VHH binders against o26223. Designs and how they scored, part 163

Target 1, 191 residues: o26223
Amino acid sequence: MKLLWTSQHIKVTVHIDGKVSKMDVLEAIKTRRSIRKYQDREVPEELIDKILDAAMCGPSAVDERPWHFIVVRNREMLEKIPEVHPYGAMVKDAPVAIIVCCDSSLEKIPGFWVQDCSIASQNILLAAHSLGLGAVWTGVYPLEDRVEGIRRLFSIPEHVIPFSVIPLGYPAENPGTRDLFDPDRIHLEKW
Below, E stands for the ipSAE of ESMFold2; O stands for the ipSAE of OpenDDE; V2 stands for 0.75 times the mean of E and O plus 0.25 times the DockQ between their complexes.

## First folded at step 11 (VHH)

Design B7 (framework vhh_gefurulimab; at its last look DockQ between E and O 0.01; V2 from the best seeds 0.00; counts 0 for: pae O 4.5 > 2, placed apart)
Fold by ESMFold2, look of step 11:
Structure B7 (fold): chain B 191 residues (1-191), chain A 120 residues (1-120)
Amino acid sequence: as target 1 above (191 residues)
Amino acid sequence: EVQLVESGGGLVKPGGSLRLSCAASGFTFSNYDAAWFRQAPGKEREFVSRITTGGSTDYADSVKGRFTISRDNAKNSLYLQMNSLRAEDTAVYYCAKAPHESYIEYFDYWGQGTLVTVSS
């Protein structure tokens, strides 16, 4: 049995025993933008849990799943991150940040952890967007000064590699959607 | 060839106003965030203001409430309206561009600069 109703986010068909999507996945991918301004509003832990659940749903090389996540809400710590990021102003203004790390002891095949953590990082961005949040991926690895600075700030052990810092919050800006499709990047059958 | 050409600098008295312009060419200006930086003699280049592709703005604390960044994508132009100028605003002002969707904070091209001098 289906009932049609409208929510604050989307108009959906609601199933009695089923779940409905708040946003189509292609829409989420095409409309997600880097968000660097945030409302002065807390992000509930429940939403962070959902985002990290989504982060862990990505594929990884030989299913190694090398990722770990540090959730940072402490204001003093957030304000220190820009000291090791030259242009990190938005991190100090975020209510929360997620640090994506690789635990190298979980690698099953050396060197693929970068792809693995990239997948987790992008999933964080998409999940945040689908939940009405804005986020931006700020690069840490392979920039040696940033890696060491973040490791020092968060007491990250030698065998764990900080990969990215992702500040997030309810957005206070709207950069808009862009049409970036480029047919010249598509090669059929051959280069 | 990417070009960012600043103009509108000059000598102005404290409390005065000045409007800087930046003419962009050689790239699709509307696809990039744009920013103003400044460099006083003997100092490092410092951030002044940024405007995103969608028009959202950000300002250094030292200029908030006095400076206004804007863009006109149809004219490939970036502007900085500077009001209530102070001696410490004296600097060469640079226009810069950055990809909005970048996981590395990088301004990949800078203009040649325009001198703003605030003095009695």
Scores: ipSAE 0.453, ipTM 0.714, lowest interface PAE 1.8, mean pLDDT 87
Fold by OpenDDE, look of step 11:
Structure B7 (fold): chain B 191 residues (1-191), chain A 120 residues (1-120)
Amino acid sequence: as target 1 above (191 residues)
Amino acid sequence: EVQLVESGGGLVKPGGSLRLSCAASGFTFSNYDAAWFRQAPGKEREFVSRITTGGSTDYADSVKGRFTISRDNAKNSLYLQMNSLRAEDTAVYYCAKAPHESYIEYFDYWGQGTLVTVSS
């Protein structure tokens, strides 16, 4: 009995009438993909605000909330990011990018800022997707050349560590969804 | 300013009961996990009990079945009912508040403590 995996194409019906149908959290998580091609369309500030709000809603170590965000819309700056980020080519084509940073002075316990900024970054991705935008996490930390490149480009002080660059825009590609569930990665009671 | 003020400590005989109170100000207890800790003379501070925002409770094995943690939201207070007290329960008891949205077990505010002495 060939279990016909009917790929139910979840038609994300982008209702044209400005009401972004609220994607449930599981759907957002499961259907999110890295988007590296964007439409020539501006992202409203309202959407960025929502995304940033979401970025700040995650937990952090002892609630240290070490994250800062640089919102980049300047075309010249966007075009310079690929110069210091070898895998950031798509940033130049995005209408906006968010740079997630850690202020080390806000750390209460050393070392957890990576998790904190990761949570913030992932929330940005999920929020963007839920709002009908495409985004991709381009890693900066812990690659020193990228960290210093972004630092210099944006005049980031030494106590602040750039963590990720996330270009955002209306998607111009549809890579489809993937089933990433792997039962072999699940161990019951013991490894 | 966030403040926690413990009360209710005192001298009690073994087998006796005592109820500790913790009055919170500057924040709402119902929005945070809260806990009781104790520190006996010459010992490290140890966990006694915790109550979550959802009302779930947890107890150290040493006090399980004898102590009960509760919260009164109207009074913005935390309580520890201590029954069947033992000499080994002698300690300064501290009320503590957890921070918001932490994925690490941590308490960011503490009271000054109240002394409980169990002695015959």
Scores: ipSAE 0.029, ipTM 0.374, lowest interface PAE 4.5, mean pLDDT 89
ESMFold2 (binder alone), look of step 11: mean pLDDT 83; pTM 0.842

Design B8 (framework vhh_vobarilizumab_d1; at its last look DockQ between E and O 0.48; V2 from the best seeds 0.00; counts 0 for: pae E 2.3 > 2)
Fold by ESMFold2, look of step 11:
Structure B8 (fold): chain B 191 residues (1-191), chain A 120 residues (1-120)
Amino acid sequence: as target 1 above (191 residues)
Amino acid sequence: EVQLVESGGGLVQPGGSLRLSCAASGFTFSNYDMAWYRQAPGKGRELVARITTGGSTDYADSVKGRFTISRDNAKNTLYLQMNSLRPEDTAVYYCAKAPHESYIEYFDYWGQGTLVTVSS
């Protein structure tokens, strides 16, 4: 239950009948799959807000939080992404994509921003899945041609590094789950 | 060791049909997404069709409606049914295995290829 707020610059959230949609976190982690086919259906702004809130909940090196997010809904822009991102073909069919970026001016400890943005990117995938959406992480950094292409396409400043492009939408495929536990990868006490 | 062995290629008249098979071994076939790629003379390798572990499929625009990818997990075999063949379908066809949950598009193992020639 959330207490109603009067707001400046804040949305008031009211939970009808007290029900909140949820998924067990271990279930979410185990059942999340890359989804590359999407319904022709808009994703509400409220869901994108929840996903980005989750993205920002991850730890970062010394709490530097170097991430920035570009939310892309414009059809023309979504259709141009494959021109600079050869493996991002499914982005043209997505209702929305999120570009995860590093603002290098926020970096406090050199070199940890990649882990920081990776954490944010994975949280986006899990949050989308928990909300009934499908998503896929398409890599940008450290592939220089992709970094330059995405930076140019979205007018991203020189000190900002595009890290990943994550198209998402209501899924139009069901790839199923996998059992990937491998005991041979577990080493007790030493190698 | 991962092995992918294609078969079923050959010479076919335009408008004909052909069925390719890929026998897989050395990994748990049902756990991995699979694909068919092709390489025409003088051209780069291109995706033809992909199938996920759950059976979801994706096709190149040039083959959609004519080709069907499928898998038989009990036999560790990937298939490509090719109907209404055209001369531009002439290529070496490769079976490819994807890694699990890659955030870059990559196929880590490839077969030797099987030649399909569509000609009168």
Scores: ipSAE 0.328, ipTM 0.644, lowest interface PAE 2.3, mean pLDDT 88
Fold by OpenDDE, look of step 11:
Structure B8 (fold): chain B 191 residues (1-191), chain A 120 residues (1-120)
Amino acid sequence: as target 1 above (191 residues)
Amino acid sequence: EVQLVESGGGLVQPGGSLRLSCAASGFTFSNYDMAWYRQAPGKGRELVARITTGGSTDYADSVKGRFTISRDNAKNTLYLQMNSLRPEDTAVYYCAKAPHESYIEYFDYWGQGTLVTVSS
């Protein structure tokens, strides 16, 4: 059985056997939207593996690769995340969430871990989209209350910094279209 | 300059209905997700309903089945139809504009609000 998820501008084909029609990189980037509503449908482990593989393929400062990932499927834990993350209300309705963390002990150059984890987080979003899933980046770092909330909830050690919470699922909303291109932000040779 | 002007609030009896409107200007209305928030006396501001640029809607559990959010892009207007109103719905209602994409907060701009009082 082939499931077609169509919006006005985005067509995603999902196969029951776990195969998905992939989109090219530019299409994924251009059409990706934050998705905050999800179907009551489980995400196959194979898709999560692909997403995590993608998350680990980005560059990092001096190849430090400081990222760790917590995959959360437990319903009770998903329901607790909004208690410490006000922007994470949709997490309780997602079948799975990925928490991106930085192991500071792996950092080779101070401060670049934010870029590293950002790249990993964005790759998660793009990969999810290309696989027919919806996701949203909910910021944790650098908000101290959210960082410590997530830390306590998931027993994250002090040398590990929670960075983002990314709920994922099959989309249950139409994100619509957007045009974010701004030629005024482009400067040729000089400002 | 972005402007959101709410209207339609007032005093209504329990079980009554109101329709709120929000006139938007200063931005391309059709390109943004919109929402209604409310703030009851002594409470924090809470999301009531949201509508995407694609027309998808979402509601707080407390208002689901009673409230309907809609938009008219041609008129740059957001609506909230409120039916079966309850005393606990008493609040100042705010129209809100979402950014295109944000990983911090969903909505970042609101109007001055319109007061809805549900009382016998």
Scores: ipSAE 0.287, ipTM 0.694, lowest interface PAE 1.5, mean pLDDT 89
ESMFold2 (binder alone), look of step 11: mean pLDDT 84; pTM 0.845

Design B9 (framework vhh_8pnl_2; at its last look DockQ between E and O 0.51; V2 from the best seeds 0.00; counts 0 for: pae O 11.1 > 2)
Fold by ESMFold2, look of step 11:
Structure B9 (fold): chain B 191 residues (1-191), chain A 120 residues (1-120)
Amino acid sequence: as target 1 above (191 residues)
Amino acid sequence: QGQLVESGGGLVQPGGSLRLSCADAGFSFSNYDMAWYRQAPGKERELVARITTGGSTDYADFVKGRFTISRDNAKSTLYLQMNSLKPEDTAMYYCAKAAWESYIDSFDYWGQGTRVTVSA
């Protein structure tokens, strides 16, 4: 959909047939915040499909694409996650969560799967934000207790490594943006 | 990072009120999300309240509307207004710079704490 301008220059966003308004990629990156409070509102399957499509668009080491995703909507399962994942307490309040996993049998270059799954996880956060959803990345790997707990809870096989749990939903909070640009982190030509 | 210094603790009767303050001697206070934590005798340190740079607040369930977190960016100061105090609120209270965007739970930026005692 093209953005429509009125005589007052007010942007009108229309969501028709599962379509959403366009958000500039730099705006999405700058304005995305971790969201830990969600409305009591379902997230349509269509939006989850778009988010997972985006997750799989990232580069990976030698195009190995080692990622797998578990979509969790069952209330009982979501409520059990905090029992094995302390930082994931807000997951029990989310309408849906995505577990990002590495299938180690798909690794072509040992040890790069962490980068691969990190790329997929960040793409999930950005895609969710662009669709009007809020999300937070809660770390599982490399914390052994969390890896084992999540693996047990979701019957994940030994060669598959749960990397992150990402609850998401329509946001019920607005943390605001940060001005974090730091020129001292930039080095021209050499250190 | 600057040092965080809490003040305003003391002895108070049940049902009473206290206002805790936390001064940040560092720079860029307004760019940090902030939090109050507490540690009761024999218990682990726990989150009491958070406030973001955008002014959104989050409270632990046990607060139940009795406490209000606020900030004054011009004075680089964080506050916790504590009303309807109960004996179970007895604890050392700590100011912290919150790691809101952390994907692991870690808080490395703590003050020395201020003691609150509610005796009945």
Scores: ipSAE 0.469, ipTM 0.762, lowest interface PAE 1.3, mean pLDDT 86
Fold by OpenDDE, look of step 11:
Structure B9 (fold): chain B 191 residues (1-191), chain A 120 residues (1-120)
Amino acid sequence: as target 1 above (191 residues)
Amino acid sequence: QGQLVESGGGLVQPGGSLRLSCADAGFSFSNYDMAWYRQAPGKERELVARITTGGSTDYADFVKGRFTISRDNAKSTLYLQMNSLKPEDTAMYYCAKAAWESYIDSFDYWGQGTRVTVSA
């Protein structure tokens, strides 16, 4: 059985066997939207593996690759995340969430871990979208209350910094598309 | 920074109707999710309705089909049609524009509000 999520702007074909129609990189980037509503449908582990593979393929400062990932499927834990993350309400409705973390012990150059984990997080979003899933980046770092909340909830050691929580699922909404290109933000040779 | 200007508020009897408008003179209106919020005296500001760039809508539980959020991108205007108004709908109503898609519940751009009073 083929599930077709169609919109005026985006067509996503998802197969029950876990196969999805592929989109090119530019299409994925251009059409990706934050998705905060999810179907009552499980995400196959195969897709999560693909997403995590993508998450680890991004560049990092001097190849430090400081990222770790917590994959959360436990319903109780998903339901607790909104308690420590005020903008994480949708997490309780997702079948799975990925928490992106930085192991500070792996950092080679101070401060670049934020960029590294951002790249990993964005790759998660893009990969999810390309696989017919919806996701949203909920920021944890640098807000101390969220960082500590997630740390306590998931027993994350002190040298590891939770960075983002990304719920994922088959989308149950279509936010539409945006044209965000702004030529005024482009400067040639100098400001 | 964009400026949002609400209008259409007023005094109405219970069961009456109002149509609120929010004019956006700032950023590209069509590229942002929009929302209506309200704040009653002594209460916290609460979401009334949301509309995405794609036209998808979401409503607070208390709306119960009484209100309709819509947008006209050509006019850069957001609307809230309010029917079957109740005294408990009395509040200052604000339109809001999303600044960041990841924080849809945290709108950063607000109008000054338009007052709606429902009283017999």
Scores: ipSAE 0.006, ipTM 0.291, lowest interface PAE 11.1, mean pLDDT 86
ESMFold2 (binder alone), look of step 11: mean pLDDT 79; pTM 0.804

Design C1 (framework vhh_8pnl_2; at its last look DockQ between E and O 0.60; V2 from the best seeds 0.00; counts 0 for: unsure alone 60.0 < 65, grease 27.7 > 24.2, SAP .678 > .668)
Fold by ESMFold2, look of step 11:
Structure C1 (fold): chain B 191 residues (1-191), chain A 121 residues (1-121)
Amino acid sequence: as target 1 above (191 residues)
Amino acid sequence: QGQLVESGGGLVQPGGSLRLSCADAGFSFSRYDMAWYRQAPGKERELVARITTGGSTNYADFVKGRFTISRDNAKSTLYLQMNSLKPEDTAMYYCAKDAFETYLGEYFDYWGQGTRVTVSA
């Protein structure tokens, strides 16, 4: 008797060079890498819209959804970011960046906005990857000099906290695969 | 906590070869991406090569096929085979745990004290 095994994959539709492609969600999670070198190629507004839609799909503390996003395409503004973000040099080379912010007036449970905006930031990275783009999360909060520098550059009001700057574009590098599974991090029933 | 110790540097003629080693006395060497960096006098440290936990390698453009990074997880040791050495390769060479996936904009972790490579006739 021959047993035929079938498996079902959750398929994520990916547009690559004008063609629809599907990527398994676990593959997307495992193969996403930080990308800091980009092609000289525009990122269509449609893809940014899809990325931001994905960013807003994450859970949040008591469904507070405190996030706001600034989409930056202006070359002069992108070039100024490294002046206030000392390790964000690649941002000047990106065709576009997304700034993830917390509007503290939407916060319902004190302090959970950090987790909320982290979820949105990771969703941006995964969505970009699934669309054939490369991105990197560059941390802003809680480094006060970076927070104030970004707030000043983009006229962000005092009750809004810039959390991360995520440059993105079509990748011009391939950092390769990683093998990160560590069974010693897994504890069954007890520590 | 691990300690990184580089060795294998020395004085060599142009066109010569050296093999650098980096021993990790710490835990979990196999769990980290690793890198070699170098710093010439008066210059900033620059990436030479990196190798991921999955075995993927990347090289700085100036390497141009002359160097090979490798790792032996059983010995907790990182290597850099340097061939066709040039005077411009003269520098202190450092190994590091490579935190490429850092979200702080940094992607390196810990440095050893380095091993000197001098290429001169």
Scores: ipSAE 0.525, ipTM 0.771, lowest interface PAE 1.6, mean pLDDT 87
Fold by OpenDDE, look of step 11:
Structure C1 (fold): chain B 191 residues (1-191), chain A 121 residues (1-121)
Amino acid sequence: as target 1 above (191 residues)
Amino acid sequence: QGQLVESGGGLVQPGGSLRLSCADAGFSFSRYDMAWYRQAPGKERELVARITTGGSTNYADFVKGRFTISRDNAKSTLYLQMNSLKPEDTAMYYCAKDAFETYLGEYFDYWGQGTRVTVSA
């Protein structure tokens, strides 16, 4: 059985058995939007696994792969996240959220973990979109209040740094598409 | 970065209609999602309606089909047709260029100065 999600410009087919039609990578990148409204529908574990697999496929500095992921489905915990994240209101309405963290003990060189976790976070967004889900990146690091709030809420060790909170679910909104290409940002050979 | 200038506000009776306009004197109007916000006295600013670059629209729950957001890219102007106005709609209405795609999760907007709408018998 196929479930179809249709938007003005995007058509995604999702199967109940967790199988989905594949989206071209450029299409996924170009059509992805932040989604902050979700259907009252559970996200299958199989999709989360695929998303997390994608999250771990990105490059990292000297292959340090410092990322950890907290998968949150508990309603009470989801509802508490907005208390420590002022722009995380939509998290309480999502069926699931992924918290991307860095284990500093895995760093091989200092500072690149931000890039590593950013790549992982973006891969989560792209993978989610390609699977017919909506997601949004809510930044935690480097805002100290958010970092400590999430740390306390989820009992995250001191050597582990929460980086982002990404709620996701089947989308209940259609933001449409944007043309973000700007040739003025392209310089040939020199600035 | 352009300057947004709202107009069309005023005093109207319950059940009446107003049409708000927002002129963008800046550049790249057609490349931005646009939105109307409002702020009632003693309340927080809230989203009323949004329209994407592609023309997709969404509305706050309280709109209930009463308002219509539209845009004219050739004129670099955003509109809000408000029908069946209620006293509860009394607020300062703001036009915004809307930037949803941040890694902070926030709604980032460029704002106009606002136009006041008063609905009273």
Scores: ipSAE 0.137, ipTM 0.601, lowest interface PAE 1.4, mean pLDDT 88
ESMFold2 (binder alone), look of step 11: mean pLDDT 77; pTM 0.784

Design C10 (framework vhh_8pnl_2; at its last look DockQ between E and O 0.40; V2 from the best seeds 0.00; counts 0 for: unsure alone 63.5 < 65, grease 26.8 > 24.2)
Fold by ESMFold2, look of step 11:
Structure C10 (fold): chain B 191 residues (1-191), chain A 120 residues (1-120)
Amino acid sequence: as target 1 above (191 residues)
Amino acid sequence: QGQLVESGGGLVQPGGSLRLSCADAGFSFSRYDMAWYRQAPGKERELVARITTGGSTDYADFVKGRFTISRDNAKSTLYLQMNSLKPEDTAMYYCAKVSFESYIDYFDYWGQGTRVTVSA
C-alpha cells in the first residue's frame, strides 16, 4: 500500500487484493472506454459493493430510485446470457455481470425510470473504471425479445423491467484515447 | 447508403504484400474509431484491426505482426498494410466506422469491400 499527497489534488492510492486507483472525475469520464475483453481474474465483492454504492448515488425523478441490481457470478448463468441477448457475447467471458432493473412499483412519476436506470448504468461504468476495472453497457430495454429473455432467465417478476446487462472485470484490452469534442454541437443562447 | 470506399485489393502470391485504402467522403472522419473487417466465403465477418480517434490500435490474434492499421485524418483515409500474406487471408475486406461506445454493440457504417486473393 502507498498513500500519496500531490500538489494538485488530494489522492489516496490503496491496493487491497487487487488494484484500486483514484482518478479525477473529468479524467474518469474522458478515459472510460467500453471493455469487452477481461482477464481470468476474480473481482472482489468489496469492489462490486463500491460500484453499486456509486450506482445508487445518482439522481432520479422525484428521488424515486426505482433501480434494482442483480449480481451474476455463476458461470452457467453468464454463459446463458448470450442465448437471449444476441449482442452480449462478451458476457460469457466476464467474471461478473450486473443487471440493472427498474422496479415499477417504486415509480412515483411514470415514464422517467429509463433516465433513472440510465444514470445508474453510467455510474456503474465510471465507478468500475475508477477502480481499475473495465465494463460495457449492453442494452436490453426497449428490445422486447431481450427484455423477456433476461426476465425469464433470471426469474424477474412482471413488475420489474431489466434495463441493461453490464459485464465487468479486470481489462484485457486498452482501446486508447478519444478525441470527441465537437464545437458544432454547442449553441449559445439559442439554437 | 455508404460513405466509405475501399480499394487496393487484388491477387497476390503467398508472402506478398498489399496496401488497402478506405476513403471517407463524409464529414468528421477524425471523430470516428475505424476498423477493418474481413469475410471469407461461408464465414461470418470478423475483426481484423481497429484504430481509435486518438490513434490507439488493436489487432486480431491471427494478424498481429503482419498487418498495420493507420489513418490520415487530413485526407480522411484509413489504411491497412498487409505483409506476409497467406492463402487463409483470402477474403473480402471491409472498412467500417465503428460505434465502439455503442451500447447496442454494432457498427453503423460499412464500405462495399475490396477483394484480396492469395493464391499458392
Scores: ipSAE 0.361, ipTM 0.667, lowest interface PAE 1.9, mean pLDDT 86
Fold by OpenDDE, look of step 11:
Structure C10 (fold): chain B 191 residues (1-191), chain A 120 residues (1-120)
Amino acid sequence: as target 1 above (191 residues)
Amino acid sequence: QGQLVESGGGLVQPGGSLRLSCADAGFSFSRYDMAWYRQAPGKERELVARITTGGSTDYADFVKGRFTISRDNAKSTLYLQMNSLKPEDTAMYYCAKVSFESYIDYFDYWGQGTRVTVSA
């Protein structure tokens, strides 16, 4: 196995054949961090496919699965995203970004699409991390300027709502890990 | 929640240097990502530099290697070494406890700020 990334707290290993070692789901959840710096290294299509597969495996309201995904690799387009997304500066440095969208025509029950797309977005982050990639969720919806900016930039139809922009790449930083467990947030039987 | 207290600001000539400090009188300094922000007159507050709990750093584009953010967890203090200061760096500088895991930019707590004036 080849070490893909070494850090004090997180080690991601890849097999010689390019396959990433398995990561425990709890480990993935607990050790995931937002990554905003990326190596000058391309992300294989196979990994993106795996990530997108994971993105589509989450639950949705009445199984409506309203999500669509735009995979962006074009450098010019990646460089334009920060122009309409104030918190998207890192996107220009990523080799690829996924834009999660909702097709409102697929909604069976109005309003749950936000939860559906959130689940999809989180699955993207977790899957990316488990595969040795770094990613960050940059919020688009419900900020109107960002929604319309991304819509115009990618010619997204009116019935489709851009929800999040998630740049991905091999990590070039190590934010570290945090213990966020708070027993005071746990209530037994009643508040 | 503890109070953040910024210090080290002042008047300097262009090309000069300042070292800002942010003392955390609260608890759990080491558990927070920290950042320096600045606000110039008539402008919005903007991020200058960030440092994670793991020590990873990031800087705004305008910094261009001139500033260095660091932290001393034992002293519960955040620092910003500013070199090669420019008039454009004139602003009130704030330190903040932040989380960079949010998908929306936010801050947890601000200090009162320390004023930096760069003028010939």
Scores: ipSAE 0.268, ipTM 0.665, lowest interface PAE 1.5, mean pLDDT 88
ESMFold2 (binder alone), look of step 11: mean pLDDT 78; pTM 0.789

